# Ledger of designs, part 2: VH-VL binders against a2c733

Target 1, 133 residues: a2c733
Amino acid sequence: MAEKPAAKPKAAAAKAEAKDQSDSYAIVEASGQQFWLQPNRYYDLDRLQAAVDDTVTLENVLLIKDGKNDTTVGQPYVKGASVELKVMDHRRGPKIIVYKMRPKKKTRRKNGHRQELTRVMVQSISIDGKALS

## First folded at step 1 (VH-VL)

Design nis6 (framework fv_nisevokitug)
Fold by ESMFold2-Fast, scan of step 1:
Structure nis6 (fold): chain C 133 residues (1-133), chain A 122 residues (1-122), chain B 108 residues (1-108)
Amino acid sequence: as target 1 above (133 residues)
Amino acid sequence: QVQLVQSGAEVKKPGSSVKVSCKASGGTFSSYAISWVRQAPGQGLEWMGGIIPYFGTANYAQKFQGRVTITADESTSTAYMELSSLRSEDTAVYYCARDHYDSSGPYGMDVWGQGTLVTVSS
Amino acid sequence: SYELTQPPSVSVAPGQTARITCGANNIGSKSVHWYQQKAGQAPVLVVSYDSDRPSGIPERISGSNSGNTATLTISRVEAGDEADYYCQVWDSGSDHYVFGTGTKVTVL
């Protein structure tokens, strides 16, 4: 039985200038969304219950790409995988414009409010304690 | 409704730089992204980069990295695009456009500035 | 790098239907936007998110997107539809926008 092909996961909410020297990444489930995260890059996620400079660990890892090595796909999560984030700052986000999706059609509906965000740095992506290169 | 008004035409010499402004009016400036798109005479649309003013984050097309700088001033609701080391091939109309963004990144441009003609000649 | 390929030109008689394709690997998994540009003017968004029409855009203009091809369809073509048309997506792999090569629609 084949599963319906999944759409590509969404990128992080903010586009950051990254000192990105890695082809490695993880796709994680956080704040109700799927995020494509790379080591040594920062992202804005929905407000986390953590103080600035705290470390937060995400364990709902859907997929890991280890550079030019094999890709590991979860069922639904990759066992033993984790992403460590360091909290950089808490911010207020812009008002959100809500988009509704229907089969073969997408409709924009105005329904916006400000939200609290937490800026995090991806410190490491690991499987069973072994960090990705 | 949101309107984007750009600065006037520029004539520049090769090797110089140009800075084009894009002032937004109506709506909340920080609630969307601004993209910059250029079009050389008789050519197609080419994305140069964009900025999310709220986060202060800019993203650039690979072709323009190192030559383009995009900034925003939320206090004046104005975005800027500066292109350095100008060559005759940079002669084009430069547009700013309002862009929607979410967790998948910026996409779609529903409001456009009138365009700024930049001519590079000696 | 991810590229959107459009036919360079499409000729259509008044009252007939013009179809403009935008081809790319797995483009059906992306949201496609379409822009109309008349000579000397800024582009105008005519289809957003594959098939939605912005306010003020005629019902004659519609879009679809599946598999490797997105299509802009202009039915009952009028002389005023003569313009250049561009498709556009966000490519998360390269972290930037990609515009199609553009199609000039000529109404004979």
Scores: ipSAE 0.000, ipTM 0.508, lowest interface PAE 14.0, mean pLDDT 77

Design nis8 (framework fv_nisevokitug)
Fold by ESMFold2-Fast, scan of step 1:
Structure nis8 (fold): chain C 133 residues (1-133), chain A 123 residues (1-123), chain B 108 residues (1-108)
Amino acid sequence: as target 1 above (133 residues)
Amino acid sequence: QVQLVQSGAEVKKPGSSVKVSCKASGGTFSSYAISWVRQAPGQGLEWMGGIIPIFGTTNYAQKFQGRVTITADESTSTAYMELSSLRSEDTAVYYCARGVEYYDSSGYSFDYWGQGTLVTVSS
Amino acid sequence: SYELTQPPSVSVAPGQTARITCGANNIGSKSVHWYQQKAGQAPVLVVSDDSDRPSGIPERISGSNSGNTATLTISRVEAGDEADYYCQVWDSSSDHVVFGTGTKVTVL
């Protein structure tokens, strides 16, 4: 399934009254996969055909949660919604560990491959020209 | 491609503070974690803490909590480590290092290191 | 406190295989990274995520990680492999980076 966003370094330790997380997010469809994206967070996506410092707009938005407001669900896509990404870096991904039982009841196998990835920053999530962040 | 350049050696008296800088060039500064690791003469590597510049979030090792402060200036692509209340046992080489997937144990590695800054604490 | 234990030293003859271990309870469930540090120099990442080699690292250097032991293997050892080697993990229980105690590899 879709890769989960990276956690903050102190996310598990910090249980303060502070509101450390954005309540806004979008679920977008890209290259047959669904991504859960929050504003002002970076993500590693499959290699994009864009240069570092370019911006990429994703328009196949399946769902938007607008913080304190209602959730907007697409049918299949939310009209007028977009997510703007800034390309930060092109990189090779870490080894992926896949665990799966074989049809012949073989032992679970560790099998890793490196992928070509593009690190992106979510600059904005918007609907009908209005930014959520 | 990526290069981390640290400030020069320091000689400090006990009870003082030291602030070491780490300037990044090449690649992207903001989206990667920058950690500080020290090494006392003839000893091993000891992690002090790190920062993710894009969020300004920090994480400090318990041993240094209250004495270490790590900051970053995205406009100059520079990270800083300030250590206060210096003691002779703080004499060490201090390294900055770029962390990949800072919070994710599966990807947390230091792919680029600064050249190191020797801090000597003596009277 | 989670600690990674390494032998303090390993001696190996040129052309032979050096094996540096990194021990900790259930380390096989964590990703282990390895660093080489030559005298007077900053550490260099030589193995990431248990067994991946960064660009420029010779294939003579390999890693494995299972159960309670991770291992860095240096085949066909050369004089230039003489260095201190450190393993490293992220300890999610403390939210800390943990380095191993270090191993001095001597080629004699």
Scores: ipSAE 0.000, ipTM 0.540, lowest interface PAE 13.4, mean pLDDT 77

Design son1 (framework fv_sonavibart)
Fold by ESMFold2-Fast, scan of step 1:
Structure son1 (fold): chain C 133 residues (1-133), chain A 124 residues (1-124), chain B 103 residues (1-103)
Amino acid sequence: as target 1 above (133 residues)
Amino acid sequence: QVQLQQSGPGLVKPSQTLSLTCAISGDSVSSNSAAWNWIRQSPSRGLEWLGRTYYRSKWYNDYAESVKSRITINPDTSKNQFSLQLNSVTPEDTAVYYCARDSYYDSSGYFDYWGQGTMVTVSS
Amino acid sequence: DIQMTQSPSSLSASVGDRVTITCRTSQSISSYTHWYQQKPGKAPKLLIYAASSLQSGVPSRFSGSGSGTDFTLTISSLQPEDFATYYCQQSYTFGQGTKVEIK
């Protein structure tokens, strides 16, 4: 109770609004990765095909922790679980450095690549239509 | 250097469709690193972003909620330009209309090049 | 809708003065605020992007700072050509503008 499980899936870049804090979270599968998402926090995810201010619903929910109460584990997905996201912005992330295989490369200009991201706000996490506390 | 040049009628009658075009030089309208925007400016509402078009494997459009039902923004790759169509105009649509480029998925999201602006008056 | 509020709405200053304009957002949804200058009859011109990055060709007397919900544009020593209206922008939303009047 005092400690969380040892292994955590890879997290998206996470930021919280001012004073919003929650013990509830969902682990969601999206774009081949697992994300740890909490209500009222924003995250940068791989580019989503949605417009700014659109709502995106994720239903591939692997695990839900409802505050200090029950943990529900999917088989593989939790039945009736969903995460509602609001699209805030489309962005590019930090440059990714590309390593050379051969030291003497002929290219005059060498550039890093930036990942394309969509910033989302987690509006709600629910199971069977009931929002988590 | 990127340059944007606007063309279109300055006077439109109420209930008609406003049509403007923005010709691009120094960049491609289908550039994967750019998005192409329409922004208007009026004394009553200030600067208002209206929408954008951009290419990422396919064409996408984003529109401001306030105009979403009346607006269409279309690219023309053969002429390297993009257009604005705003249906059912009213005097409230009287404004200076600008086209502008922003960096698509850029962490900055800023408008680095602007057209000269087109004053559009909606009156009979 | 996220709202951007600029203060002040207008100011009068003399050549050589330090001018500060503030932009506040109703919520922190993006780390990126951008600043534009608009002279009468002209399109807006980008000055500062990503809160603090100076656009190429813009004089170094312009600077930006801030994070979260509060952002600031500073002109360290106002020049006659700086008579203009200044706008902040974040996530495709613009502030209402600040008119700088030179005496």
Scores: ipSAE 0.000, ipTM 0.515, lowest interface PAE 14.6, mean pLDDT 77

Design son10 (framework fv_sonavibart)
Fold by ESMFold2-Fast, scan of step 1:
Structure son10 (fold): chain C 133 residues (1-133), chain A 123 residues (1-123), chain B 103 residues (1-103)
Amino acid sequence: as target 1 above (133 residues)
Amino acid sequence: QVQLQQSGPGLVKPSQTLSLTCAISGDSVSSNSAAWNWIRQSPSRGLEWLGRTYYRSKWYSDYAESVKSRITINPDTSKNQFSLQLNSVTPEDTAVYYCARDIVGATEYFDYWGQGTMVTVSS
Amino acid sequence: DIQMTQSPSSLSASVGDRVTITCRTSQSISSYLNWYQQKPGKAPKLLIYAASSLQSGVPSRFSGSGSGTDFTLTISSLQPEDFATYYCQQTYTFGQGTKVEIK
């Protein structure tokens, strides 16, 4: 049977205020999910085991786009790549109701819980210790 | 470039269901970079967020606690729109209702809004 | 829930004036505060997001500052089209609004 497709990246199309830095991004894997991260942007991730102002380094980098240069694709991870995140705050999201919308097998079930989230700033994306342009 | 256009009745009787629709152009209702919100405004409560729907590998909906038992927000991918259904309305639900887009990522800010629909709940 | 208080509730100003509106939160929200402008009969319009980032298409006379619990929206030189009500927002909560009226 066919295997399930890989998880899709989150936060696609977010934009940084720094002009040239907006051309660079990384797709990273964290907690079984894929995230599309750009330098100098905030992201809300599932609660991290870190204190406010701590730096968290993610090394499971699936893909890097280096500005106007080449794209590097991992197999599965890009060797030597890392993303440094600064923990800004811990947040509580709204109560989430999940509906699975399937055309022929319509099923709706309300599962409510509140998400614990950590807001992070992407401080740098680097390959072999060199920050992206 | 994104435009949201609302439609629905302006008058609803108490105990009935309020139904409003928001048609989207310039973006897809199933875009993983957006979420689709309903927000109302009344003199007594000001601006009040009601809920949202969005697609991230599957459909999700979030609702404000104050309306959670009465509200459903649903996407319609074939028509590129989303709808609000609010059950068992009372005169306290009288308000201007707006749909709005929320950006995925680090912030929950509303960058595009519908024109608004004045809804009056009266017998 | 995080409580938000805007100050003042209303102000009178003249064209060319510098106008300052403040929003205070009961808990720290880092830079996660947005500002909107609303004219009578119209939907709110996003001016500033993430405390200080100007939305594309918004005139540069609008600026935001602050972090944590204290935030400010400034209009450096008020124009006739700026007479409106201004709202701060964080997550799914809005402030009560500040009405900027003609003096």
Scores: ipSAE 0.000, ipTM 0.531, lowest interface PAE 13.9, mean pLDDT 78

Design son2 (framework fv_sonavibart)
Fold by ESMFold2-Fast, scan of step 1:
Structure son2 (fold): chain C 133 residues (1-133), chain A 123 residues (1-123), chain B 103 residues (1-103)
Amino acid sequence: as target 1 above (133 residues)
Amino acid sequence: QVQLQQSGPGLVKPSQTLSLTCAISGDSVSSNSAAWNWIRQSPSRGLEWLGRTYYRSKWYNDYAESVKSRITINPDTSKNQFSLQLNSVTPEDTAVYYCARGGYDFWSAFDIWGQGTMVTVSS
Amino acid sequence: DIQMTQSPSSLSASVGDRVTITCRTSQSISSYLNWYQQKPGKAPKLLIYAASSLQSGVPSRFSGSGSGTDFTLTISSLQPEDFATYYCQQSYTFGQGTKVEIK
């Protein structure tokens, strides 16, 4: 099906798991980066090719923690796992409502004001059709 | 002071294209801190966001899923305005149409609104 | 999709009354909720952004509070010009509105 992205060290996924004793989450790989995603949370990701209010399904799931079950799998991807995202907005930068101020550069090479992001809501995390809470 | 001024037809026939414009004063349509939105209001659907256009190195558009196949929102930098085109209109598109300024955040408030244009889709 | 419910749909009040309007979301949105006032025949006007921040030029009798799923707009002492419909909004979704009318 889809082209497999470049391999990332599994140590990063193990390190993320060691830090966190929290509820259910998934670690997914998108555009060569790893993201820690929890259900019903907003996240900023690099600009996605999807319309606002579209649902995007991510299938390159490296690890799933199922709340109390503490199940983790991956080879490097968990078979049958998916994370469903709702696209909320395409945006950039700061959260402050400031319309009259131009961005101030702190370094000559910084291009922070040009970064495009997509805000997503994690709708569900599932394995073989079974949703995690 | 930033102001938005709307113009366009009040009556459109079914299957035709609805075209509205929003003229901006006191700000630039290519301002990198703003996004330019179209929102409509009807008794049956309430307030409904339709889409936006904004400039970040290049122009981007975002559209609501319900109208995505029929809608185009275009900026015009020379006239400092942006427009709405909604194709193949039906009586269900009857509404008051507003243009509004928002920010680049998904929770940004719509802080400046045009006066509104009542559009009736009828033969 | 995050569902929003405004309560009540309408209320009757007198000048000087304390008015409270609520907005509930089906999922947590932190503090990312805005409030608008709309008078008949006019565009909506921003009152409160980010749940509790008063928009410039808006009278201090308006205040917003809440986080997560429960949000409140309060008018501490209703004035004649405050009879209007009020809307909450998060992302690109608006609540159904609360009409504040004369008793």
Scores: ipSAE 0.000, ipTM 0.526, lowest interface PAE 16.9, mean pLDDT 77

Design son3 (framework fv_sonavibart)
Fold by ESMFold2-Fast, scan of step 1:
Structure son3 (fold): chain C 133 residues (1-133), chain A 124 residues (1-124), chain B 103 residues (1-103)
Amino acid sequence: as target 1 above (133 residues)
Amino acid sequence: QVQLQQSGPGLVKPSQTLSLTCAISGDSVSSNSAAWNWIRQSPSRGLEWLGRTYYRSKWYNDYAESVKSRITINPDTSKNQFSLQLNSVTPEDTAVYYCAREGEWLLPDAFDIWGQGTMVTVSS
Amino acid sequence: DIQMTQSPSSLSASVGDRVTITCRTSQSISSYLNWYQQKPGKAPKLLIYAASSLQSGVPSRFSGSGSGTDFTLTISSLQPEDFATYYCQQYDTFGQGTKVEIK
C-alpha cells in the first residue's frame, strides 16, 4: 500500500534524562511540532524514515540557548543552525487510547492503537558549523 | 546485576483489592531506558500482560483493556519499587503474578528480567 | 488487537532432535517479536529478542528467524534442560505457548 504524504504529528515531545550535561538547548520544528532538545540526551520521536546508525539533521531551528546565556531567536528559523540526531533504534511505544465521540456523531468503534517510534540521540547543536559550548 | 523481588499476600477474598510490590535492585525505577510491567499467568488465559509504568521525561502508565477499570500501577522512586493494585477481585483473577523489566533501549519490547512470581488465590 | 497464533500447542522430542516452533501474527510487526522459555514453577526467561538476536547467556543452539507476520524459534540439538514451554511475545501480547515434552 501507498504511504500517506502527510505526517501524523506526535501529541507530546519526549525527552530523556542526562547527567553532567550542558544547559544549552535548541527548540526545533519537525512534522508540525516543536521539540526542546539538549545535547547528549535521547528522545523518542514518531517513526523516522532512517536506518539505525543514520544521522538526521534538523535545520528548522526556532531558538538556540547557549550555556553562556546567549539566546538566538529565529525569524522564524535561526540561519545556519542545525541539530544532529543519531538514530539509535526503532521501537514500539505506548498504546494510544482513542476517545469516543458519541453525542453528535455516528461512530461505530473507538480502539486503542500502538505507536511506532524512533529513538534518537542528540549528538550536536551547531550554528554556522560551530558546536555550542 | 538487576534483580526484581516480589512481595504481597497470596490469598485475597473476592471483592477485595490485591496489592503486590516489586523491589528493584541494580537499576532505577526511573530509568529512561526501562519499563516496569506486571504480567500474570493462569491455566485459562496463559500469559497475560496487565500493565506498565515507565519514565520518559514524565511518568506514563499503560493498562490492558481487560483490567483497565480495576488496575493501578505506581512507581515509588524513594524505595526504588513499583506496585500493582487490582480492585474488586474475582476467582478469575487467580493466577501467578510476575513483575518484569521491559528491556534496555537496545532490547525492543523484550521482558529481560523477571521477578520470582507470586501465586495469588482469590477464594473465600 | 494483533492476534498471535503459536504452533504446535505441544510436541514430543528426544535429546539431540531439531525442534521448530512457529508464531504467526495477524498484522506485520517488523522484527519486534521475542521468545521465552518457561520451566515448571519458574518465571519465563528471555531467549531471543527482536526476532533473531540471542540474549546474553543463552546457548547458541537456540535461534530465531522471521519478520513481518511469520516467525520461527529453532533448537538445533535438544538438550535435557530444554524440555519446557516456549512463548512468543510482541508488545503486550503473548502466544499461547508450545510445550516441548520428552518422547
Scores: ipSAE 0.006, ipTM 0.537, lowest interface PAE 11.2, mean pLDDT 78

Design son4 (framework fv_sonavibart)
Fold by ESMFold2-Fast, scan of step 1:
Structure son4 (fold): chain C 133 residues (1-133), chain A 125 residues (1-125), chain B 103 residues (1-103)
Amino acid sequence: as target 1 above (133 residues)
Amino acid sequence: QVQLQQSGPGLVKPSQTLSLTCAISGDSVSSNSAAWNWIRQSPSRGLEWLGRTYYRSKWYNDYAESVKSRITINPDTSKNQFSLQLNSVTPEDTAVYYCARDLMGYSYGYDFDYWGQGTMVTVSS
Amino acid sequence: DIQMTQSPSSLSASVGDRVTITCRTSQSISDYLNWYQQKPGKAPKLLIYAASSLQSGVPSRFSGSGSGTDFTLTISSLQPEDFATYYCQQSYTFGQGTKVEIK
């Protein structure tokens, strides 16, 4: 069996439910990892070199889903696409979290220590300056 | 281990609807780390991805541009299967049709790691 | 859409030979390239993902290399069960295939 375990972010239930009408998402590459990101949701990513309350723009966007089943696939990156993240907090996570591309070797380190993580809010996903809902 | 079993008609008339089903064992059609694909193969066009369905808090579909107006891929959680409906078929839709899993999760996806046995579909009058 | 060009379209080889198949893309795709093996009457089987990562259960004589636009699949010592058609793939697009047949 192929291994792609992924930890799901925690977000306020009411806030997430209010924004669940969004069919939009992006798959982005950050620090050699791929992440499935939806607007207005929190995610724990490997530590980013940014201060709390900073905005980080990710331009290595592999795929954008613009609701209603429209999909733009990158080559490898979608031209003009970006994802804007707001840094919410830096923190330590569980011993091992895997939400990255499969490693070249099947053997994994089982005794890792706690990861340094950055919690981000996805502020917007855009193509050529036009924000998706 | 994951196993995909296909069923459906082998002969379809032009302008009719092609319907195929893929039954899943060893995984759930609503698995949050998998996507469920239809891919066809013909001598003239080679391997063509048609689309996929997957569950991430809600159901999503992605469809190939060439078939987008005619295709529906639909999951059935009670039977742990998913289906392909392709409307208004033409002889150019003659192909071997495969269902396949890709592990999407938080990744780009499209690593097709398990495939069904294939169904030969002929579109002729 | 990204064009995938495999070469050669076919080759003849003997058991024990080193076989090399190439895949070129019209645009850079980093390492998001997979290789599949298909035997007559069977579904394709994933051999290599992420350009160079060997899928579990696949013999070590198979290897992949490359990044950007140029990719290679190598079979270091061809076995009788390796006579098949091989496909590269990126995202939802497949190459046209390379048939490896017996001399």
Scores: ipSAE 0.005, ipTM 0.553, lowest interface PAE 12.3, mean pLDDT 79

Design son5 (framework fv_sonavibart)
Fold by ESMFold2-Fast, scan of step 1:
Structure son5 (fold): chain C 133 residues (1-133), chain A 126 residues (1-126), chain B 103 residues (1-103)
Amino acid sequence: as target 1 above (133 residues)
Amino acid sequence: QVQLQQSGPGLVKPSQTLSLTCAISGDSVSSDSAAWNWIRQSPSRGLEWLGRTYYRSKWYNDYAESVKSRITINPDTSKNQFSLQLNSVTPEDTAVYYCARGEGYDILTGYYMDVWGQGTMVTVSS
Amino acid sequence: DIQMTQSPSSLSASVGDRVTITCRTSQSISSYLHWYQQKPGKAPKLLIYAASSLQSGVPSRFSGSGSGTDFTLTISSLQPEDFATYYCQQSYTFGQGTKVEIK
């Protein structure tokens, strides 16, 4: 049971870092859809086959941006890349909170009904076992 | 439908702060499907993206490395606008400054700007 | 940082000509490259996104193709209003531009 460092910075240090926001992200393919994910952020995805508190690893990573470093683009997937998600809750809500790659289609779906969603926390994005900052 | 209107000074002295504003009509600055960008253009450096602000349950900012230590981009939800502040300007900051909207799913490598402001020419000289 | 090279830096053409402009990247970017047109004194205008998708309102004589590291913007029959500078973009990096001027 190794714990990831809960490195929540002090208020003064957090204030300085807040202006910089992490520019690290991954674009991943899951269930025929593409998602833009940043570390330490919540996302609402279409309901996943996982229990609350489970960890889900996504390995079909199309692209990684490692902060200030160059972007790595897959052919079609980045070798050795993965995104670790923690399932926080199954819930209802709008899908628009999720960042999906723009489809070729020009039309959008109209539907007023609540969707069944899974809220996940992006715990880590890594390439070749090295976590992004 | 969506329009961006820029305002700000055309002449700034070296070491001062450059301040520009972009007013939004036809969309909300807090729209969770948009991001709000500043780009500049000069003969020597071409088109340079400077940064963006966007709302996704909370406000985020991303800044270009070349200006990160001097730049602040702030949204103003009450006035439906966003601003650029660039500190300690030098003659190298002389450029035409544009604000622009990115739309749709916000992926940095696939992101494009579909609506642009008219541009503001900024000269930095003593 | 991914390097981008637009070719040529400028070209001269006549109305009715087929014009091709290329953009090369130092590493693969899949199809995540966009094309803009800029006329003198105006802001850039989006023409093509995701390598080949035509922006609404843009004339069908404009088309984009390519994937990976090599991308092309084509104007099938140049019109007088098409004399402009064209830029490619990936991530938040722009190419240096290709000026299309009258022959």
Scores: ipSAE 0.006, ipTM 0.528, lowest interface PAE 12.9, mean pLDDT 77

Design son6 (framework fv_sonavibart)
Fold by ESMFold2-Fast, scan of step 1:
Structure son6 (fold): chain C 133 residues (1-133), chain A 127 residues (1-127), chain B 103 residues (1-103)
Amino acid sequence: as target 1 above (133 residues)
Amino acid sequence: QVQLQQSGPGLVKPSQTLSLTCAISGDSVSSNSAAWNWIRQSPSRGLEWLGRTYYRSKWYNDYAESVKSRITINPDTSKNQFSLQLNSVTPEDTAVYYCARDEGLWFGELSYGMDVWGQGTMVTVSS
Amino acid sequence: DIQMTQSPSSLSASVGDRVTITCRTSQSISSYLNWYQQKPGKAPKLLIYAASSLQSGVPSRFSGSGSGTDFTLTISSLQPEDFATYYCQQSYTFGQGTKVEIK
């Protein structure tokens, strides 16, 4: 249950939001970080060596949840699992981290790093070529 | 500092419903970096996870298979608390019940450790 | 569910001893195992998360290691306040516990 439901005049926005939400997701490991990814959503990741409109496949999948609430946990990776990302744009800005493991020690590199990012769209999450519902 | 305070009856008769509440201070029950768990402990079964509730754009509930048909865990955002309802209790449900926070930016069955616990509630199921 | 075997079920040790507790899983993910300490009449306390990360406020004498199916909690120099029961946990399944008693 949402904390802030849409007002009556904006019921269409609530419906659009519901259409963008999936019960399926994957937790993937990339660049030492963990990302919680849902189909048909965009995410900003550390710069990828790929051109705009290319497809990048991530195979280090730690966990998959099917829309049926079935969960597959990796050892450490789910065998045969992959997430296909489409490169939308390269940009600079604050990195959005949707899932991260808590650090053993805190090391902050503020003022010492630039955030070069690649925006990706999650096209599909699959196990052995079968896409999640 | 985050604290969890438990309340509820310590004695429940067989076939009745056990109801416990966990009040949260220092964090929000709808925090997107937390999951709110119920765990029980008995000499015969040890520590047993019962279920959790968490908010990530919408509310999710996950329950242990052993209690899934009898259990409901429900958040209350207005009171900043979450509750456990366990139906049709038997003497086998006698245990100390704990609520606990599992903090991390996560979904699914990965646990990053339960870093804050309630004080525990001893529940005895007896006629 | 993943089966957890914690060993030993109990051990006796003296102050200053190195104590090692092991947790074995029938099936595992490499780094998502947590360790807890529980004293009589109290709730468990998180010591180690993600196999090897020390929880804030926990003394440095506690450490965790391991991956795959074999995980270890080590107390490098046992203190009087460390006599307690220790539990491992992975994917919401808990080990049976190891009671650390005074020798």
Scores: ipSAE 0.006, ipTM 0.539, lowest interface PAE 13.1, mean pLDDT 77

